VH-VL binders against Histidine kinase CKI1 (CKI1). Designs and how they scored, part 29

Target 1, 134 residues: Histidine kinase CKI1 (CKI1), of Arabidopsis thaliana (Mouse-ear cress) (o22267r987to1120)
Amino acid sequence: RVLVVDDNFISRKVATGKLKKMGVSEVEQCDSGKEALRLVTEGLTQREEQGSVDKLPFDYIFMDCQMPEMDGYEATREIRKVEKSYGVRTPIIAVSGHDPGSEEARETIQAGMDAFLDKSLNQLANVIREIESK
Below, E stands for the ipSAE of ESMFold2; O stands for the ipSAE of OpenDDE; V2 stands for 0.75 times the mean of E and O plus 0.25 times the DockQ between their complexes.

## First folded at step 17 (VH-VL; framework fv_recaticimab)

Design ac3 (from aa1 with heavy chain I111Y; at its last look DockQ between E and O 0.84; V2 from the best seeds 0.81)
Fold by OpenDDE, look of step 17:
Structure ac3 (fold): chain C 134 residues (1-134), chain A 122 residues (1-122), chain B 112 residues (1-112)
Amino acid sequence: as target 1 above (134 residues)
Amino acid sequence: QVQLVQSGAEVKKPGASVKVSCKASGYTFTDYYMHWVRQAPGQGLEWMGYINPSGGRTKYHQNFKDRVTMTRDTSISTAYMELSRLRSDDTAVYYCAREGYTGEYYVAFDYWGQGTTVTVSS
Amino acid sequence: DIVMSQSPSSLSASVGDRVTITCKSSQSVLYSSDNKNYLAWYQQKPGKSPKLLIYWASTRESGVPDRFSGSGSGTDFTLTISSLQPEDFATYYCQQWYDYYTFGQGTKLEIK
């Protein structure tokens, strides 16, 4: 189960299609960092209540870096704060229209993101393999 | 073959609600978005909204957001569209339409129901 | 919302004629990340449901005759029927699904 966070409709839709192609069974979507934070928080709370502390609400979060009101960096920082209280960490992959070597890409690491993908998501499989190898 | 079969014509009074069904066959129901599009007499096509494959997410056009509810029953491969607080200008043919999927991309509306005529009159 | 504008709203033609319908979007429906135009064309006959003809601006749906072709990119698109057949008299709609979904107002193709 993965979460796609992007304020842009076509970006969300294309990401969803790509993820389904990769064999992801469930793709949830939201259009803002605030919503992403809410979904993660609620998911963690629910799992705590159910005693399912070994399962994350989402296996991966694909986070658009640039969103209005709350960008991907801020959303990630807030999610990390919440996750800390539960002792869990969801892999968060930054999705951006910038190059992996850009300043924005460096900022993703500082924000607590685990990987970086361009909007094409062509390296999705490689990124997942890299994350899972750690 | 892919088929979308909709429920029969409805006649309603203003203020009432209507629920149209769309039974899908010939494909994996839970893999595709289902959309609803209406067409007033002599007018063009108007997108109303969609429900995602799992049924867990809907998106409604702003014009219908407060009056429309889209659901789906996976067990019988049926999608539903309920429109409440009906008005005379809701008189139209309502279509369910499947959004295509190439295995990577979602593409247009590739299959349509036969349409359901909803008439709202005093 | 992206507004789709078709031209003309109606036209009369004869069998064998070359027919061109245009569609303009208020915003580009070309996605830079995949370089695809999220634009479709539909045919609708009286009393029938719409039928998908073209998607991604120029790709014909399966079973659609070769005389139908789509072209264009960005904001300007065209549907062309190279040689009009009797069964082609209908109303045609363009649609974008780049930013949710909107249809053009339609173009009614009538027999002259």
Scores: ipSAE 0.860, ipTM 0.934, lowest interface PAE 0.5, mean pLDDT 94
Fold by ESMFold2, look of step 17:
Structure ac3 (fold): chain C 134 residues (1-134), chain A 122 residues (1-122), chain B 112 residues (1-112)
Amino acid sequence: as target 1 above (134 residues)
Amino acid sequence: QVQLVQSGAEVKKPGASVKVSCKASGYTFTDYYMHWVRQAPGQGLEWMGYINPSGGRTKYHQNFKDRVTMTRDTSISTAYMELSRLRSDDTAVYYCAREGYTGEYYVAFDYWGQGTTVTVSS
Amino acid sequence: DIVMSQSPSSLSASVGDRVTITCKSSQSVLYSSDNKNYLAWYQQKPGKSPKLLIYWASTRESGVPDRFSGSGSGTDFTLTISSLQPEDFATYYCQQWYDYYTFGQGTKLEIK
């Protein structure tokens, strides 16, 4: 149900542990923006073949902003293009090691991400609650 | 109360396969990752991979990726490790080990099975 | 793989001695986002499974005696046994889980 995207193993593992604390039962991990795009694309294709096109492969995606080759912003833009073909939109939360500034938070949302989260993950529950309040 | 009980010792010929079982008790089996670690005679510990019993997802160390399969049966709280195309240097004690979870963080391996000796000889 | 190197490979000591074992990683195992070192220590007695002693470099596992302590950060770590007991003669392994999982080669602690 949740995808964690980060090229760093411990970052993915720490995020998974905190998501489990919140009650998330299914956490999938991948190590690149390219792999994240592939998993979303294949998940949408598989659900279409099974007649479940209105259901998302993931309820949330936590996307590290800084990754080699395809960074989180590029991955998000590509995911949004694929999702447009299916008429769906997955909540994508930007994750960064920088303290969030209001200008950076606005830019990541404008790039197609739904929220911004520091890698400490101290605000994880608050960010999810804000997204769900809409 | 947490206990991991492994299947008994095995003697195999080169080219065969072996499947070791690890039965968990005293905790919720699907809540914890299960790892496999081996130890050749007189040698140190070598991580082979893990399975998440919830969903069955695995990750294997590159040295074993083409020969190892890790599975589980949640109805009997049992994890399995199968190693194929055995060689004499696969002779080792094979351990299952549970990855600890503090309720927020995954930590080291907090409980280990008793080990299963696998001997591969001509 | 992050390589874990232990020193010494073996060590002779007497009951009551203070013993120090070192572990060096080829890369830092300190995760800056939570400021934790992803480094553990295990004890293994002959014919037995490993037993977790310490995780996060310095946190003792439940039931581990106070004479065991861990220290260090980044790439350099130490396990100290402050007053060696007869039951402490064993092989000790460090392990990182910062980037997947690797173990040191072990340090065998024997009676002098």
Scores: ipSAE 0.730, ipTM 0.882, lowest interface PAE 0.9, mean pLDDT 90
ESMFold2 (binder alone), look of step 17: mean pLDDT 94; pTM 0.954

Design ac4 (from aa1 with light chain Y100W; at its last look DockQ between E and O 0.91; V2 from the best seeds 0.80)
Fold by ESMFold2, look of step 17:
Structure ac4 (fold): chain C 134 residues (1-134), chain A 122 residues (1-122), chain B 112 residues (1-112)
Amino acid sequence: as target 1 above (134 residues)
Amino acid sequence: QVQLVQSGAEVKKPGASVKVSCKASGYTFTDYYMHWVRQAPGQGLEWMGYINPSGGRTKYHQNFKDRVTMTRDTSISTAYMELSRLRSDDTAVYYCAREGYTGEYYVAFDIWGQGTTVTVSS
Amino acid sequence: DIVMSQSPSSLSASVGDRVTITCKSSQSVLYSSDNKNYLAWYQQKPGKSPKLLIYWASTRESGVPDRFSGSGSGTDFTLTISSLQPEDFATYYCQQWYDWYTFGQGTKLEIK
């Protein structure tokens, strides 16, 4: 189950199509960091009420870095705070429109993101493979 | 023989509701988004919203979101659009349309139902 | 919403003529990350459903005759019918799906 977070409609739609090609059975989309935080929080709350708090609401989150109001780094930091209370950690992949500079790399680490992916999505399979390997 | 077959024409009075059905055949119903588009007499096409049959999630155009409900029944491969509090300017042909998928990209509306005429008059 | 404006609203032409119809969007529908224009063209005959002709501005849908072609990028697009046939008299719509979904107002192609 995958969540795609991006304020731009076509970016979400293209990502969804490529994820579907890779065999992802359910791709959920949202258009803001606030909504992403709400969905994760609600998912964790519902699973706690059902007695399955150790199961993630999403297997991966693709988080656009540049969004108005709550950007992807801030959304990730807030998600990490909520996840700490439940003892879980969702893989969160930073998505950006260009190759990261030193500042962007620093922000992804500080926010608690697990990987970085260019919006071209050329490296989508490689990034997922890297996260799945341990 | 991929096709979308819609329910028959309806005549309604202002204030009523209408529910139009769209039965899919010849493809896996849950693999494709289903859209609803209407066309008033002599007018162009107006996008109303969509449903993803896989999870039942919907998105509605702002103009309709307080009056439209889109649902589906996956057991009979059928999508539904219900429009409430009908007005005379809701008189139109209502189409269901499948959003195409190339195996990587979503592209346009590749299959359309035959249309359902809804007439609203007092 | 991205506004799609078609020109002309209607035109008359004869069988065998070359016809162009334009579509202009209020914002670019070119997605720079994949270099694709999220624009489609539909044909609608009286009393019938729309039929997809072109997507990504220039890709013909399966079964669409070669006389139909699309061109343009960004905000300005054209549909060209190189040699009109009797069955081509219809209304043509452009549509974008770059930012949600909107249609142009239509171009009615009539016989002379």
Scores: ipSAE 0.730, ipTM 0.887, lowest interface PAE 1.0, mean pLDDT 90
Fold by OpenDDE, look of step 17:
Structure ac4 (fold): chain C 134 residues (1-134), chain A 122 residues (1-122), chain B 112 residues (1-112)
Amino acid sequence: as target 1 above (134 residues)
Amino acid sequence: QVQLVQSGAEVKKPGASVKVSCKASGYTFTDYYMHWVRQAPGQGLEWMGYINPSGGRTKYHQNFKDRVTMTRDTSISTAYMELSRLRSDDTAVYYCAREGYTGEYYVAFDIWGQGTTVTVSS
Amino acid sequence: DIVMSQSPSSLSASVGDRVTITCKSSQSVLYSSDNKNYLAWYQQKPGKSPKLLIYWASTRESGVPDRFSGSGSGTDFTLTISSLQPEDFATYYCQQWYDWYTFGQGTKLEIK
């Protein structure tokens, strides 16, 4: 189960289509960092109540870095705070239109994101392999 | 053969509700978004909203957000659209339409139901 | 919301004629990340459901005759019927699915 967070409609749909192509069974979508935080929080709460604390609400979160009100960096920081209380960590992959070597890419790591992808998601498989190897 | 078959014509009074069904066949129902589009007499096409493949997410056009409910029954490959608090200007042909998927991209509406005429009159 | 505007709203033509219908979007429907135009064309005959003709602005749907062609990019698009056939008299709609979904107002193609 994967969560795509992006305020842009076509970005969400394109990401969803590509993820499905790669064999992702379920893709959840939201259009804001706040919504992402809500979904993660609710998912963790539900799992705690069900005694399934070892299972993450989402296996991966694809987070757009640039969003109104709450950008991807802030959303990630807030998610990390919540996750800390549950002793879990969801892989969060930053999705951006900038280059991997950009300043923005550096900021993703500082915010607590685990990887960086451009909007094409062409390196998705490689990023997943890298994350899972750690 | 891939097709969408909709329920029959409806005649309703103002304030009532109507629920239109759309049965899919010839393809994997749970792989595709289902959309609803209506067309008033002599008018153009108006997108109402969609329900995602799993049925867990819907998006409605703002014009219908408070009155429309879209659902799916996977067991019988059927999508439903319910419109409440009907008004005379809701008189239209209502279509279900499958959003195409190329295996990577979602593309337009490639399969359409035959349409369901809903008439709202006092 | 992206507004789709077609031109003309109606036109009369004869069998064998070359027909051109235009569609303009209030903002670009070209996605920079994949360089695709999220623009489609539909044909609708009286009493029938719409039929997909073109998607990605210029890709013909399966079974669509080659006399139908789509062109354009960004905000300006065109549907062309190279040689009008009797069965082509219908109403045509453009649609974007770049930002949600919006149809043009339609172009009714009538026999002269």
Scores: ipSAE 0.796, ipTM 0.915, lowest interface PAE 0.6, mean pLDDT 94
ESMFold2 (binder alone), look of step 17: mean pLDDT 94; pTM 0.955

Design ac5 (from aa1 with heavy chain A108P; at its last look DockQ between E and O 0.86; V2 from the best seeds 0.80)
Fold by ESMFold2, look of step 17:
Structure ac5 (fold): chain C 134 residues (1-134), chain A 122 residues (1-122), chain B 112 residues (1-112)
Amino acid sequence: as target 1 above (134 residues)
Amino acid sequence: QVQLVQSGAEVKKPGASVKVSCKASGYTFTDYYMHWVRQAPGQGLEWMGYINPSGGRTKYHQNFKDRVTMTRDTSISTAYMELSRLRSDDTAVYYCAREGYTGEYYVPFDIWGQGTTVTVSS
Amino acid sequence: DIVMSQSPSSLSASVGDRVTITCKSSQSVLYSSDNKNYLAWYQQKPGKSPKLLIYWASTRESGVPDRFSGSGSGTDFTLTISSLQPEDFATYYCQQWYDYYTFGQGTKLEIK
């Protein structure tokens, strides 16, 4: 199960199509960092009620870095706070429209993201494989 | 063969509701988004929204958001569009349309139903 | 919504003519991350459902004759029919799918 977070419609649609090509059976989309936080929080609450407290609502989150109101770095920081109380950590992949500079790379790490992916998505499979190897 | 077959024409009074069905055949129903598009007499095409038959998630155009409900029944490969609080300007042909998929990208509406004429008159 | 404006609203032409229909969007439909224009063209004959002709501005849908071609980028797009056939008399719509879905108002192509 994968969550794609981006305020831009076509960005979400393109990502969803490429994930479907890779065989991801369920891709969920949302258009804000606030909604992403809500979905993760509610998913963790529901799994706690069902006795699955060590399981994740999503196997991966693809988080656009630049969004209005709550950007991807803020959303990730808030998700990490919520996950701490459940003892879990969802792989969160930063997604950006261009290659990162050194400052963006630092902010990715500090926010708690696990990888960085260009919006062209040509490295999508490699990024997932690297996360799975860790 | 791939096809979408819609329910028959309907005549309704203002304030009523209409529910149009769209039965898919020749492909895996849950693999493709289903859209609804309407066309008033002598006018162009207006996108109303979509449903992902896998899971049932929907998105509606703002103009219809409070009056439209899109659902599906995966056991019979059928999508539904219900429009409530009908007005005379809802008189139109209503199409279901499948969103295409190339194996990597979603593309626009590659298969259309035959259309369902809905007439709203007093 | 992204507004799609077609020109002309109607056009009469003869079999064999080269026909050009334009479509302008209120904002760019070019997605810089994949360098694709999210613009499509449909043909609709009287009493029939629309038929997809072109997507990504210039990619022909399967089974669409070579005489149909699309061009343009960003906000300005053109559908060209290189040698008009009797079966091509129809209404043509452009559509963007960059930000949800919007259709142009249509261009009616009829026999002169």
Scores: ipSAE 0.704, ipTM 0.875, lowest interface PAE 1.1, mean pLDDT 90
Fold by OpenDDE, look of step 17:
Structure ac5 (fold): chain C 134 residues (1-134), chain A 122 residues (1-122), chain B 112 residues (1-112)
Amino acid sequence: as target 1 above (134 residues)
Amino acid sequence: QVQLVQSGAEVKKPGASVKVSCKASGYTFTDYYMHWVRQAPGQGLEWMGYINPSGGRTKYHQNFKDRVTMTRDTSISTAYMELSRLRSDDTAVYYCAREGYTGEYYVPFDIWGQGTTVTVSS
Amino acid sequence: DIVMSQSPSSLSASVGDRVTITCKSSQSVLYSSDNKNYLAWYQQKPGKSPKLLIYWASTRESGVPDRFSGSGSGTDFTLTISSLQPEDFATYYCQQWYDYYTFGQGTKLEIK
């Protein structure tokens, strides 16, 4: 189960389509960092109530870095705070139109993101392999 | 043969609700988004919203957000659109339409129902 | 919302004529990440459901005759029927699915 967070409609749709092509069984979408935080929080709460604390609400979160009101960095920081109380950590992959070597890419790591992808998602398989190897 | 078959014509009074069904066949129902589009007499096409393949999420156009409910029954490969608090200007032909998927990209509405005429009159 | 504007709203033509319909979007429907134009064309005959003709601005749907072609990019698009056939008299709609979904107001193609 994967969450795609992006305020841009076509970005969400294209990402979702590509993820499904790659064999993702379920893709959930939201259009804001606040919504992402809500979904993660609710998912964790529900799992705690059900006694399934070992299972993450989402296996991966693809987070757009640039969003209004709450950008991907802030959303990630807030998610990390919530996750800390549950002792879990969801892999969060930053998705951006900038280059991997850009200043923005560096900021993703500082915010607590685990990887960086450009909007094409062409390196998705490689990024997942890298994350899984850690 | 891939097709969408909709329920029959409806005549409603203002303030009432209407629920239109759309039965899919010839393809895997749970793999495709289902959309609803309406067309007032002599007018153009108006997108109302969609429901995702699993039925867990919907997106409604702002013009209908408070009055429309889209659902799916996977067991019978049927999508539903309910419009409440009907007004005279809701008189239209309502279409269900499948959003295509190429295996990588979502494409436009490649399959349409035959349409359901909903008439709202006092 | 992206507004789609077609021109003309209606036109009359004869069998064999070359027909051109234009569609303009209020903002670009070209996605930079995949370089695709999220623009489609539909044909609708009286009393019938719309039929998808073209998507991604220029890709013909399966079964659509070669006389139909789409062109354009960004905000300006064109549907062309190279040689009008009797069965082509209908209303045509452009549609964007770049930012949710919006249709043009339609172009009614009538027989002269």
Scores: ipSAE 0.869, ipTM 0.937, lowest interface PAE 0.5, mean pLDDT 94
ESMFold2 (binder alone), look of step 17: mean pLDDT 93; pTM 0.945

Design ac6 (from aa1 with heavy chain D31E; at its last look DockQ between E and O 0.89; V2 from the best seeds 0.82)
Fold by OpenDDE, look of step 17:
Structure ac6 (fold): chain C 134 residues (1-134), chain A 122 residues (1-122), chain B 112 residues (1-112)
Amino acid sequence: as target 1 above (134 residues)
Amino acid sequence: QVQLVQSGAEVKKPGASVKVSCKASGYTFTEYYMHWVRQAPGQGLEWMGYINPSGGRTKYHQNFKDRVTMTRDTSISTAYMELSRLRSDDTAVYYCAREGYTGEYYVAFDIWGQGTTVTVSS
Amino acid sequence: DIVMSQSPSSLSASVGDRVTITCKSSQSVLYSSDNKNYLAWYQQKPGKSPKLLIYWASTRESGVPDRFSGSGSGTDFTLTISSLQPEDFATYYCQQWYDYYTFGQGTKLEIK
């Protein structure tokens, strides 16, 4: 189960299509950092109530770095805060239109993101393999 | 053969609700977005909204957000569109339409139902 | 919302004629990440459901005759029927699915 967070419609839709192509069984979408935080929080709460604390609400979160009101960096920081209380950590992949070596890419690491991916998502498989190897 | 078959014509009074069904066959129902588009007499096509393959997410056009509900029953490969608080200007042919999927990209509306005529009159 | 504007709203033509319909979007429907135009064309005959003709601005749907072609990029698009056939008289709609979904107002192609 994967969450795609992006305020842009076509970005969400394209990401969803590519993830499904890769064999992702379920792709959930939201259009804001606040919504992402809500979904993660609710998912964790529900799992705690059900006694399934070992299962993450999402296996991966693809987070757009630039969104209005709450950008991907802030959303990630807030998600990390919530996750600490549950002792879990969801892999969060930053999705951005910038280059992997850019200042934005460095900022993703500082925000607590686990990987960086450009909007084309061409390196999606490689990024997932890298995360899974850790 | 891939097809969408919709329920029959409806005649409603203002303030009532209408629920149109769309039964899919010939393809994996749970793999495709389902859209609803309406067309008033002599007018163009108007997108109303969609429901995602799993049924867990919907998006409605702002013009219908408070009056439309889209659902799906995977057990019978059927999508539903309910429009409430009907008005005379809701008189139209309502279409369900499948959004195509190439295996990587979602692409346009490639399969359409035959349409359901909904008439709202006093 | 992206507004789709077609031109003309209606036109008359004869069998064998070359017909051109234009569609303009209020903003670009070209996605820079995949370099695809999220623009489609539909044909609708009276009393019938719309039929997909072209998607991604220029790709013909399966079964669509070669006389139909689409072109354009960004905000300006064109549907061309190279040699009009009797069965081609209908209303044509452009559609974007770049930012949700909107249709043009339609172009009615009538017999002269």
Scores: ipSAE 0.864, ipTM 0.936, lowest interface PAE 0.5, mean pLDDT 94
Fold by ESMFold2, look of step 17:
Structure ac6 (fold): chain C 134 residues (1-134), chain A 122 residues (1-122), chain B 112 residues (1-112)
Amino acid sequence: as target 1 above (134 residues)
Amino acid sequence: QVQLVQSGAEVKKPGASVKVSCKASGYTFTEYYMHWVRQAPGQGLEWMGYINPSGGRTKYHQNFKDRVTMTRDTSISTAYMELSRLRSDDTAVYYCAREGYTGEYYVAFDIWGQGTTVTVSS
Amino acid sequence: DIVMSQSPSSLSASVGDRVTITCKSSQSVLYSSDNKNYLAWYQQKPGKSPKLLIYWASTRESGVPDRFSGSGSGTDFTLTISSLQPEDFATYYCQQWYDYYTFGQGTKLEIK
């Protein structure tokens, strides 16, 4: 179960198509950091109410770095705050249209993202393998 | 082989609702997005929205979001579009259309239903 | 919405003519991350549903005759019919799918 977060429609659509190619059966999309935070929070609240402590709302989150109002770094920070209360950590992969500069690389790490992926998505399988090996 | 077959023509009064069906055959229904597009008499094509049959999630164009509902029944490979609070300017041919998928990329609408004429008159 | 503007709205031509139809989008439909133009062309004959001709601006759909070709990038696109046949008299629509889905208003191609 994968969540793709990007305010740009074609970016979400292209990512969904490539994830489908990899065999991901459930790809969910949303167009803002606020909505991503809501979906994760709602999913965690539901599992607390049901006592289903071993299942995350999503197995992976692909988080676009640049979005209006709440960007991907802020959304990730807020997700990490919520997750801390539940003792869980969802793999969150930063997605950007260019290589991060020194400041962007620092912000990726500080926000609590687990990996970085270019929007071309050519390294999608390799990035997932690296996260799985940790 | 691969085809979309729509329900028959409808005549409705203003204020009523219409539900058009679109039955898919010759392919795996849940693997492709289904779109709805309408065409008023003598006019161009107008995108209304889509449904992903796998999970049933929808997206509607703003012009229709308050009046349209798109659903599906995966057991009979059928998509539905319901338009409520009909007005005379909703008179149109309503098409279902499949969004193509190359195995990596979504492409345009590669398969279309034959169309369903909906006439709204007093 | 991305507005798609076609020209001309109507066109008269003879069998054997080379015909061009243009489509302009209000913003670019080129996705820089994959360098693809998210633009398609459809043909609609009277009383029939539309038929996909071209996607990604220049990729011909399976079974479409090679006299149909598409070109352009970004905001300006052209559909060309190199030698018009009797069965090509129809209305042609461009469509973007870069930001949801929008159709051009159509170009009606009639016999002269």
Scores: ipSAE 0.739, ipTM 0.887, lowest interface PAE 0.9, mean pLDDT 90
ESMFold2 (binder alone), look of step 17: mean pLDDT 94; pTM 0.955

